# VHH binders against q84jc2: the designs that were tried, part 29

Target 1, 232 residues: q84jc2
Amino acid sequence: MSKMRNLVEEKFLEFYESWVIQLELYLHQLLIAHNNNTMSETELRHLISKLTTHHKAYYTAKWAAIREDVLAFFGSVWLNPLENACSWLTGWKPSMVFRMVDRLRKSRVVLVEAQVKKLEELRVKTKFDEQKIEREMERYQVAMADRKMVELARLGCHVGGESVMVVEAAVRGLSMGLEKMVKAADCVRLKTLKGILDILTPPQCVEFLAAAATFQVQLRRWGNRRHYVTHS

## First folded at step 1 (VHH)

Design e1g (framework vhh_8fcz_2)
Fold by ESMFold2-Fast, scan of step 1:
Structure e1g (fold): chain B 232 residues (1-232), chain A 124 residues (1-124)
Amino acid sequence: as target 1 above (232 residues)
Amino acid sequence: QVQLVESGGGLVQPGGSLRLSCAASGFTFSSYWMNWVRQPPGKGLEWVSGISSGGSSTTYADSVEGRFTIIRDNDKKMVYLQMTSLKTEDTAVYYCAKELYDSSGYFLPSFDLEGQGTQVTVSS
């Protein structure tokens, strides 16, 4: 058994820990903004922009890291086991954020009919794109078990320099396939987030982002507490 | 170039008080939220407190609420942390921070934690 981190894992662990701390800081700012009736539209839009920039920074860092080692994102060392268990293709399942949107129906700032219709259209599109990716991943997993795994197993039996090169090329091919799938999933995540924010008013955006950040932070705390609780 | 210089730390007895200071330069101070973050010995970074760009809104970690007060002076480009009723658990290196990640999407420790921090030790 080995629990050693590689360079990609070490760099992304450092990035992710700081990224989550900054998310918690933004969550506090969102909660203040949600309860402040005097905050201007310009101030709210600036805060929303901070959050969207923060999420874009995450995907910029992630895509750089998966180019080097996509497998680091399957069973990530910077995530606790509960976060990893709730993961769908290395991140949140896009359709799940509409549960946060549903909470806005009970908010002090009521969604108008036109918004409800646009959000439902976006939900349907998101689920459709999500299902496309799931079918592609299923095809990848079947191919891995039948073709690529058998090929790798055969090549692994040879110890010459030619066999090493062919095995390395096959492993790179498998990793490139996973990278493509992860990027496709992340694109759906970003499109879904942008779509929701484009439909909502600034106060509703603040409430939505606060709900999403609260869930992400709380999930991490629940998982971390389980690891550090010795009498439960 | 963003610069943040923390000061005011020291050794204090439980129940004592300290005032930390952070001098900021190299950015439009009045346009950004400012935060205090701490690192206890052998542990990761913990967020402590935040203050809005104009000083109208403040927020605190549950562990320090009622004991710590964050203040800013935009004319002097300073942010302060007034600490009272200090506990042994408050022992840490304290940093002030604007943002904890860089613009490239990777954390650069020197970018967001520009200062060396200020050590607070609460001991009896």
Scores: ipSAE 0.000, ipTM 0.209, lowest interface PAE 14.9, mean pLDDT 79

Design e1h (framework vhh_8fcz_2)
Fold by ESMFold2-Fast, scan of step 1:
Structure e1h (fold): chain B 232 residues (1-232), chain A 124 residues (1-124)
Amino acid sequence: as target 1 above (232 residues)
Amino acid sequence: QVQLVESGGGLVQPGGSLRLSCAASGFTFSSYWMNWVRQPPGKGLEWVSGISSGGSSTTYADSVEGRFTIIRDNDKKMVYLQMTSLKTEDTAVYYCARDTYEFLYSSGDYMDVEGQGTQVTVSS
């Protein structure tokens, strides 16, 4: 019965499926804009704004969902196994997005020296923020194995109303810690995305966003194809 | 320490106007989206309006669109809410709120609510 399922997972699955469909539609618009250099700066800025608003909608929905159940985002049911395997703290790894930026250095429209310098400064800052979060996650994982947590786990192996309550309180604390880390990681993602878009010209922004969306859409398609292969 | 001080509330007749002010200190004001949220009598908090860190983007709840204007002065570390065509349903305690995280896009969902608020009462 649906009552036995996690409602947060059901709600976010419905949201994510429609969000990905809309991303694919925006990708088509980005590719048209990139291949046909007839759009005005105002039209390009409007398209870029649609994409940034779309990503904002994702994080708005995600943060509402993780407040209810952050664990739903670790091994998410709305992602295929390949998408889950490529996740870093429930999403894309911020520094990896600079691979999409590197394609702009090979494009017909060359980045000017000032842009290259600002992008390198942003890359270094992003990597620093990313490593800070990784150290926090490592400390969190180590704390999971400390003596107090081992004792609480032992209590959970012995059925009793009072011990169950103590274990539930500990699990709630762990979930709140994960929520904080996931939000911190998402803030690095949003700062990195906005930072890149602020440095790039509108045509370069379109090319960057097209590359990023293409990778996301293709990764999903690759993983979904493997899902329907007969397991012999 | 983050500190937000709201002022400018009062009693006003339906159709009237008020300007609310919020003085900020203890953080890099120019790096955060700022929001106005309100709490009507006996109800929960509802988000009213938001303004980007540089003031170039504003957003409004459907209930106040076209009637309220949010503005900021980064030099003075101030946020304002200009309210016009006030209705009895606008009666609430109004709070100035910083986004919880220092990022460029406001979510509207994770705001620090600081200060005592300022009471707005719309009645005859």
Scores: ipSAE 0.000, ipTM 0.127, lowest interface PAE 15.3, mean pLDDT 80

Design e1i (framework vhh_8fcz_2)
Fold by ESMFold2-Fast, scan of step 1:
Structure e1i (fold): chain B 232 residues (1-232), chain A 124 residues (1-124)
Amino acid sequence: as target 1 above (232 residues)
Amino acid sequence: QVQLVESGGGLVQPGGSLRLSCAASGFTFSSYWMNWVRQPPGKGLEWVSGISSGGSSTTYADSVEGRFTIIRDNDKKMVYLQMTSLKTEDTAVYYCATGDYSYLIYPESGFDYEGQGTQVTVSS
C-alpha cells in the first residue's frame, strides 16, 4: 500500500533529518571528549546537558505530531526499513539500553558496587514497565478483533450520516488508544535514560551516550545503504 | 569503498570568497546527508554545514551562518561549499563527510569517509 505523505509526515521528516544531523555533531563531540581526556567535569556536564535537551526536543516534537497523526509513527517514512525493524512501539526498546550499559562494565570505565546495584534495580523496574506496556498493546490488538469492532466495520461499508458518525467515533477511539500507548512507552524511555544518567559519573555518561548515539547513527547508515543497493 | 575528493581550497585575503567542491563515489550518494567539516591548525575537528539527501534542508554552524552556503548536485554526485566574507578564523583543512561518523568510530567497518581534504588559508 502506497500513499502520499500527509503534512504531519512531511513536517516530521524535515524535523528528523535535522535532528539526526545535530545528533551526529554531538556524537562527534562526545568521541573527541572521551579520546582526549582534556575536558573538565563542568564541560562534560554541559555536553551531557546538550544531549539530554536534544532528546527532550525529539519527544516534544513527536508528541505534538502523534496528537495529529499517531499512525505516521507506525512504519515511519523518515526511518529506513532497518530502523523500523528495530523499533518497539515507535522507538527503541527500553531494556535494550542495558546492553549498552554492560559495555561500560567491559571497558576501562569502572562501575563501583553502588552503581551496579542501582543499575540492576533500574533494569528490573524498566523490564516490568516494558512488560506492562506489552500487555496493554496485546489487549489493544485483541479489542480490535472482537465482535463489536467487526460490527462497526460493517457499518463503515454504508454511506450515510449516522453510521458514518459511529465509525468516525470508533476510529478516533482507536487513535487515542495508540497515542496513549506510545506516550506511555516514551515515558518509560525517558525515565530509563534519566535513571541511567543519574547513576553514572560524567565520564561514564559521555561513554554511554556515545555508545547509544553510535548505535542509532550506525543503524541509519546500514539501513540507508542496504535499501538502495542491489542484493548479492 | 566510499571515496570523497575535496578541491577548491587556496590562499585568500580576509573578506574574500572561495568555492569548495567534493566529488563522491562508492555509495548511493542521493540517500545520504552530506557535511563539510574543518580542522583548524592545532585544533580538533569542527562541523561547518550539512545538507539533506534531497537538498531541501540545510544547517550551518553559528560561526558561518549567513556567510557560507552548502549545495549539492545528485546527478553529478557533487557537494559544494560557497564561502564568502572569509575571516582568519576560517583557516583550516576542509573535509567532505557523509552524515554518518561511523568511520571515526569503526574504521574497520569498510567505509572510508576521510578524504585528503582541501586547505583554506585566510591571511592578512
Scores: ipSAE 0.000, ipTM 0.125, lowest interface PAE 17.7, mean pLDDT 79

Design e1j (framework vhh_8fcz_2)
Fold by ESMFold2-Fast, scan of step 1:
Structure e1j (fold): chain B 232 residues (1-232), chain A 124 residues (1-124)
Amino acid sequence: as target 1 above (232 residues)
Amino acid sequence: QVQLVESGGGLVQPGGSLRLSCAASGFTFSSYWMNWVRQPPGKGLEWVSGISSGGSSTTYADSVEGRFTIIRDNDKKMVYLQMTSLKTEDTAVYYCAKDFSEYYLGTYSPFQHEGQGTQVTVSS
C-alpha cells in the first residue's frame, strides 16, 4: 500500500507541475488579449473555454487521485509551504476570487449595475455555501474524534488481531469521509467559478481569469523563492 | 505520433530471467512517468511497475517486488523491465505505458499503452 501511495503522490506532482506550466502559457495569452484588444468575441470565448477546460482537467485528475489517497492532499508535496498555508480544504477558498472581481471596477471594461448586483448575490451565496462546508467538516472532525476515542478505549480491553482490525476500519472510515468533504468543497469552487464567468462579458472574463491566474502563479513564485533561498 | 514498441518477451522456465525493452517516440520522453502493465490470459490489465520522469523514483506491485527492476535511459528514449525469479503467474502480455500528457487538457487518463505488447510465458 505505501508504495502505491508514493506513486500517487509522484504522478500528481508531475501532473501539477505540467498543469502550472500550461496555466502560465494561458496567462500570457490572456494578458495579450486584454492589452492589445485584437481578438473577436468568438476568439475570446474560445480562450475562456480553454481556461475552463484547464480547470476541469485539474479537478478530474484530483478526484481520481483522492479516490486512491485523499490524505496526499492534506500534506501536498507538489505545493510549497506558502501555497499549503493558504489552502482551505485542499484548495483555494471560494470567496477569495471576489478579490479578483473587485479589480474589474477599475478596468476599461466597466461592470454595469445589473452585473454588480448579480456578483454581490453570488458572493453572499458563495460565502453561505463555504460556511456550510466548514460546519460539515467541523462535525466530521468531532465525529472522528468521538469514534477514535471510543475505539481506543475499547482496544484497552482487548489485545491482539481484533485490535488491528478495529483500527484499520476506523482509518478507512476517516478516508472516505475526507474524500466526500474534499469533493463538496471542490463543487463550491467550480460553482463559484462558473457563476462568475456566466455573469461577465467575454472581455471581463479574460481580465478576471488573468487576475486569478496572476495571483496563483505569483503565490507559487513567492513561496518557491523563499524555499530556494532559506531551505536548500 | 506517439509510438511505444515493446520487445524482449519469450518462453522461460520458472526461476528464469528476461529483460523487456520499450522504445518510445513522438513525445518528450523525459517529461513523463513510464510504466509496465500486463494482461494475464483471460484477465484484465494489471499495473506492474512505474518510474519517474528523471528515474529517481521507482515503485512496484507487491507481486513483483524484489524480483523485477524498472530502469530508463532518457538519452536513448528507452524503458526496461529486468525480470528475475519468474513464476508461472507472471505469464502475460506486457505493455509499456506512459502517464498523463504534459499538455493534455481533457480527462485525466493515468495510463496509455500504444503497442501490441510483448508475450512472456513462464512454463516448464
Scores: ipSAE 0.000, ipTM 0.099, lowest interface PAE 16.5, mean pLDDT 78

Design e1k (framework vhh_8fcz_2)
Fold by ESMFold2-Fast, scan of step 1:
Structure e1k (fold): chain B 232 residues (1-232), chain A 124 residues (1-124)
Amino acid sequence: as target 1 above (232 residues)
Amino acid sequence: QVQLVESGGGLVQPGGSLRLSCAASGFTFSSYWMNWVRQPPGKGLEWVSGISSGGSSTTYADSVEGRFTIIRDNDKKMVYLQMTSLKTEDTAVYYCARELSDYFYTLGSEFDYEGQGTQVTVSS
């Protein structure tokens, strides 16, 4: 009937709930910093460092979890249905963060021409990286329909011990391929985030991170509101 | 020693065609994705097109899709860019670039571009 929750899912759910609570606390600090121009460059860099460390902690925990059960990250139980609907290969779509960057053009501190050029170069590269990963996912889907996999699926309907072992080995191989693909997507995410932060000034980094965190937190709130609203 | 040598650029009128060539040496060419990137005057590098190690998969920037075709010959260790319906906006130095990761970028990885590039000017 319902999807069973395994140990990896339970542990990551607990981790993710704590991680989001801390993200909301950092968002509060980012909004204060953004609305107050009295913070020093050193103080702003320290706050930016807290956010980058927080994101690195997420990927460290995620990669440990996907090594054990990568499928837990497809249709994740720690995400509501709206968050899951907005996911691209188990996380945010890298090119979408450039929508947050576009918001900076309306900020109190305008982007200089050199920054606009570097951000456009990064956007194009990010879209190229996404396309490569999407083509690899298509190859993965084709491999699932390969003749050998079709034969193994037939054998999986029978109770023979040898057939069970062969099917288990094949599923393990497919999971390793999917894990590699998810890690590749996460590497594009981290490279895109680092690239943006390297191009922006500290006040612009704060504004960008505040916009990104606001979207993430708000998307979760919108999805949770719809999830537990009971119809009269 | 990795080397990439671009050629085939020149002056062409809008609507014209050019074929760019890249000769690779110093590495196992058939194991790497190959790309074309360009740098318009006074601007940064812009990715144009990519082709898989075996040539079965190609990707293009939106600005060139349907007008440019990337091809490779693994026996000759060559990659080509066939350009048609050229626009003034295509004016740039074109560079051949090796993918550092065969299918995926790793964190911190970038393209290797070794040549001086080949100048394409679309004018009058």
Scores: ipSAE 0.000, ipTM 0.126, lowest interface PAE 13.1, mean pLDDT 80

Design e1l (framework vhh_8fcz_2)
Fold by ESMFold2-Fast, scan of step 1:
Structure e1l (fold): chain B 232 residues (1-232), chain A 125 residues (1-125)
Amino acid sequence: as target 1 above (232 residues)
Amino acid sequence: QVQLVESGGGLVQPGGSLRLSCAASGFTFSSYWMNWVRQPPGKGLEWVSGISSGGSSTTYADSVEGRFTIIRDNDKKMVYLQMTSLKTEDTAVYYCAKGYEPLFYDSTSYYFDYEGQGTQVTVSS
């Protein structure tokens, strides 16, 4: 099945492809920094800042795009099926990034007890914020089902030109509700990312960001492969 | 240590007016977007209004647009909510909420990072 692409989808696809290419370039810099224990704190903070700015650019572009067409982010054409299957409310599930944090416990850069406690507090808070959004999503889905039933019933009645206006109003209401929910989820993502980076030292931040970027890039490459037999 | 203290709530009749105040401390107040959110009895938290760090931009929920006005005084580290034409549906605990860090959110963001303990508003005849 082929999808008809609208202008929002075309524009964001071009943005996203460029954004991922730049993420992979930053990943190479992070891996070099991780393997080089002679880099200054200033140099490490500069690299961390580049990654932070890069992620902020993604959410700036995303929020502009969802304002125009939030539905483009559900089953996105710029994501492969594997990336879409791993999505939670149009992006990564906030609590899952703590799996990258767990790798830091087995790294050459050791977390001190105070950091472990702060990370656990952040993990618990992140789960609570995530569950709150999941409850809001459930309520929205129930309300959406009721609205869809009413909309279908009204459409079936063939009530003059007013039916067109009612349908358009319902679709706009649906989109606005989804936009608010997606933005709430993105806020939890950004708050979780910022919280982790604030707790970690610059070398630990580099290791964390490298792990996260590696997973994102690898997931995209795995999903882009065709299923076929390899002989090497 | 962020602290937000709300006041000004009370019992008011439909069509009445009320002014809520929020005193902020523990952060650089003039650098953050400030918000008002409310929780009606038996319902979830609902965003009401937001004001940019410099006060030049305001935004409102559809349910309160034209009836409520958000104001801030950066010198006094205060944010206010002037409520007019109050309805029974406005009955809720009202919370003052600090916006997110400027690095991730600019003056157009109405999402919050921390909220206070609240002030009760009851609209009943």
Scores: ipSAE 0.000, ipTM 0.138, lowest interface PAE 15.1, mean pLDDT 80

Design e1m (framework vhh_8fcz_2)
Fold by ESMFold2-Fast, scan of step 1:
Structure e1m (fold): chain B 232 residues (1-232), chain A 125 residues (1-125)
Amino acid sequence: as target 1 above (232 residues)
Amino acid sequence: QVQLVESGGGLVQPGGSLRLSCAASGFTFSSYWMNWVRQPPGKGLEWVSGISSGGSSTTYADSVEGRFTIIRDNDKKMVYLQMTSLKTEDTAVYYCARSDLYYFGESYTPYFDPEGQGTQVTVSS
């Protein structure tokens, strides 16, 4: 198992480093598009499509990895401590993206009344879905501290015959529960992202995606700079 | 054990109609979005339609909007796809799939691992 875990962590570390490099390249393209009004609507839609495909690739790789070792995503080795401290259920908190939407209201880009209304409706729905997942997380944590689970942990300390199988089944059940919860959180993330992009015009989508990517890249740079100074 | 069993496929002429059915078991059906996805010969999976857990919200791929209708019956644990004005490009194996609050659209297709064997739809003259 530990050998399999090391391979999962190593493989996802390589994937994530490459994925972030490509995100930075897309961010450069988004900033050029945002600062220059030279791109057609078709060209903007193509760029937006590249970003959505890039995020889909992340979730495809993540879900394959958590199927093998979901615990790798709790305190991930490919994330610096600052990125880990800012994580909510192994990723960004869905309602956080509405802070990026607020930047559009401070921009020269005018959100029409119908868009503002739809974004507010989506924000409320996103917070509701977030709260539902937080209640499931609380129930999961309480279940882990249940008397029966405590007894199974004690039984595992006296390994032999039948007790080994019972403990292994319980651990497998806990991992499956975490996998389901992480996937549910990721589905809320994808739903929120899609909802915002469906409401916004292509130029507004570019500005939104640029703001989101900038925040993600800067958070990583801030955390890595601190690490680099400490570890030389 | 989670099981999804698709049925209702067959051979139809262009402009024809078919109704696909999916029988679900092994999970709390009323708590999940249900989707139809298809795989044309020699191509990857394509999302077709989705319906919310309570049936109040439906979404469709642009290619089928206005021609297909997704329906669910939570008491019977069934999801259906009513297909009208069928085209040769609708030829595919059709699968039903559950999702955890996943939204689908033209801009990105969700990853689905089909749980059932699917049902074959062939549109040919």
Scores: ipSAE 0.000, ipTM 0.127, lowest interface PAE 15.4, mean pLDDT 80

Design e1n (framework vhh_8fcz_2)
Fold by ESMFold2-Fast, scan of step 1:
Structure e1n (fold): chain B 232 residues (1-232), chain A 125 residues (1-125)
Amino acid sequence: as target 1 above (232 residues)
Amino acid sequence: QVQLVESGGGLVQPGGSLRLSCAASGFTFSSYWMNWVRQPPGKGLEWVSGISSGGSSTTYADSVEGRFTIIRDNDKKMVYLQMTSLKTEDTAVYYCAKEGSFYDLYLSTDAFDIEGQGTQVTVSS
């Protein structure tokens, strides 16, 4: 329903704004922990747990919302145009986090060979899962161009109550397909995040999470200011 | 080592009832939320119902609320889904999922295509 869609958008916008403010506060804590090498392993694990819980809260809220209206997550009103332009199936592209992992190779606490091997195996698996979802999205888009869908669109152009109901049923079918793909993409995101954190030591986890949060926060700030740095 | 074995599916007429069972092993059953999810023919996984670790809280998809009841027995390590007033659109393979394992289930499409997990529910005349 259009009314239910409006409520979902308003509710998630309020949630997301609060979630981002809390992410910025956690980023501050991560940066302090990274710069001050005085925190115990127990303290670092506690901070990592707070970030993991924070991300779980996001996906809990998101999946409740997409069950009601998945289309709200395509061209989201709570994201600025730059954030929307950088989205892959309603969120970050899973393989992109390995760019942040690569920066750890230049840190003072270097990755040992065993970690590098496990991260490379995870990167390959993540790209494979990502490509599988991209193939599903391509099949979805091809299905939308199917003769049956073209015929339904033609019927929907006629003014009449019967055609309205047929079009509404088709739109519901489209939404169910998108929900499936969004959940699949989110599962790859969560598996990739968990996999990286399981491989890294607590200090490396803090550095990784700080890099990821910094990128997310800065992308939002750049888009809100429309501050494009062209090095032309 | 986590094992979930679903059973109780079958062919039933519209308006009929079925009770699905899930036998769990390999983890501390009483510590986790349990869920039922389903996969209709040609569609993706759809969450159906969830029950808290102690059984004090339940939640349902809008499409099944009032018709389905999720129950658990921690002593027997079992989850049940009591289905009433079944509709043709309830036709699906039904899967039991542990808190967190829902995502593993969703991503393991190839494993489902080979062996399959779950129990088939077909609502037809």
Scores: ipSAE 0.000, ipTM 0.103, lowest interface PAE 16.2, mean pLDDT 78

Design e1o (framework vhh_8fcz_2)
Fold by ESMFold2-Fast, scan of step 1:
Structure e1o (fold): chain B 232 residues (1-232), chain A 125 residues (1-125)
Amino acid sequence: as target 1 above (232 residues)
Amino acid sequence: QVQLVESGGGLVQPGGSLRLSCAASGFTFSSYWMNWVRQPPGKGLEWVSGISSGGSSTTYADSVEGRFTIIRDNDKKMVYLQMTSLKTEDTAVYYCARDSPYLWEYSGTEYFDYEGQGTQVTVSS
């Protein structure tokens, strides 16, 4: 019949839908702030703080969920196929945000030389951390293909208390490895996001956050409007 | 040079109250989100509560919402956890943690770039 959801998937689906609705509300506020130029620096800092808190809430909820079921985040049920196709290790690829900053700079955002230098340093560090994680993931995938997976395949054909417990222990070990990798990737995402916000002025932060939220919301809407072929 | 020193733990009966303190030094305390995390005997780390750099926003784990209150004093460089209506399940070592992915090492413990030594809370009759 239809694919069953576990409790982690159900809870995170509820959380994520609410989180995206709030992101769209924040996007509306960001666009107003950017277009009308009516907000004080203090008001802009407050709005940026709301977005920062919102992103931190996402990672807090995600890390609680992956502790229970990290595999729920690979091919997530709360994401459409387009969103899933664009995922790198359960989320956005950290280096992608620098393309967004560069695009904004050419069209609307005016950056001083000191900011450009700091952003380039952050970009290089982000790519270095990203590559380090990718090498670790490759090692993890090779390890999964080795003797432990062969042993799990053999044990999967048998029933009995001992073999069942051994399989369960091995699966827990593999899940813990994936949790560590996902948390490492999320840490690079948070470092990259906060690093950009620390370099930019409050008006530039508003424009950057508006662009990022717009891209995320548009990607979701494009994927949700996918047409399916049916027998009519 | 970052230091976080927890205190205030002890033995308390169910339904009781306890206040934990964390003294911070070696960094610009007012620039960081601060958290309390705990480790029950034989279990992994659990996030308990967080407070924004200016103290205007607080977050709590579902299990402690309405019972615990996180407070900070930026002038004294202190963060506190006021615990009320304590339950046996609250028994754990409590750690003060600086929330910052800025300096988090790839192989780090979780999502905190620094943790203190901890303070033991035991809720038992």
Scores: ipSAE 0.006, ipTM 0.158, lowest interface PAE 9.2, mean pLDDT 80

Design e1p (framework vhh_8fcz_2)
Fold by ESMFold2-Fast, scan of step 1:
Structure e1p (fold): chain B 232 residues (1-232), chain A 125 residues (1-125)
Amino acid sequence: as target 1 above (232 residues)
Amino acid sequence: QVQLVESGGGLVQPGGSLRLSCAASGFTFSSYWMNWVRQPPGKGLEWVSGISSGGSSTTYADSVEGRFTIIRDNDKKMVYLQMTSLKTEDTAVYYCATEYGDFLYYSSPGYFDYEGQGTQVTVSS
């Protein structure tokens, strides 16, 4: 089964492929910095800033695209099936990054007690924000089956003037609800990322960002091999 | 506008050598990493190689490590890719790209607008 790509999907596919290439370039710079330990604090902060800017650019582009077509992000054509299966509300699950942070406790750069306390506080807050969004998503899904929506679906089976317009308005309302929910999830992602980077030292930030980028790049490669074999 | 102009592509036999060139303008060349990426027929873009702003650090994709060498000349605003021991799987359009963060990719009106037209490399007998 093939789905024709719309203009939003085509533009974001082009953006995303370019964005991933740049992410891989930054990953190589992060690995060089981590392995060689020759960079100054100023140089490390500059590299961290590049990664932060890169992620912000992704969300800027994403939010522009979801304003036009939020449904394009549910089962995205620019992601392989493995990437789509691992997504939580169109992206990475915020609390998952703390598993990558846990690896820093076993690295050359050990977390001090004050950092561990702040990271645990951030982890709990992030989990709370996730649960709030998950409850809102459940409420949204339940609302799809409420009496009003069932009546609108029934009306949609009868072609004619005003009933078509009412159904169309309801579908637009559903899309706006999804857009708000996706943006809320993305705000938690950005807040979590900023929070971690604010707590960590520059060498620890480099190690964390390298781990995160490595996982993202490898997940894409694993899924692309499977997809190529499946659809060759 | 950032401009990147690739050249040096052509038809070459397996085991042969070829040197690609990229002329850059419109930005402070000596302040940015330069990269080579390629697009094989019917496939997506693949990163090939990168070189730091001052030329002190180079990095390569596993598939080309030991066969390709990236070089830059900041005075001439040029980056080069010296390719040796070419294989059929190296057949692709090669593009020069700058690491000017998300600006070149995200801020470009058509995404990739700041990349050159590329240079075709065909490895075939």
Scores: ipSAE 0.000, ipTM 0.250, lowest interface PAE 13.7, mean pLDDT 79

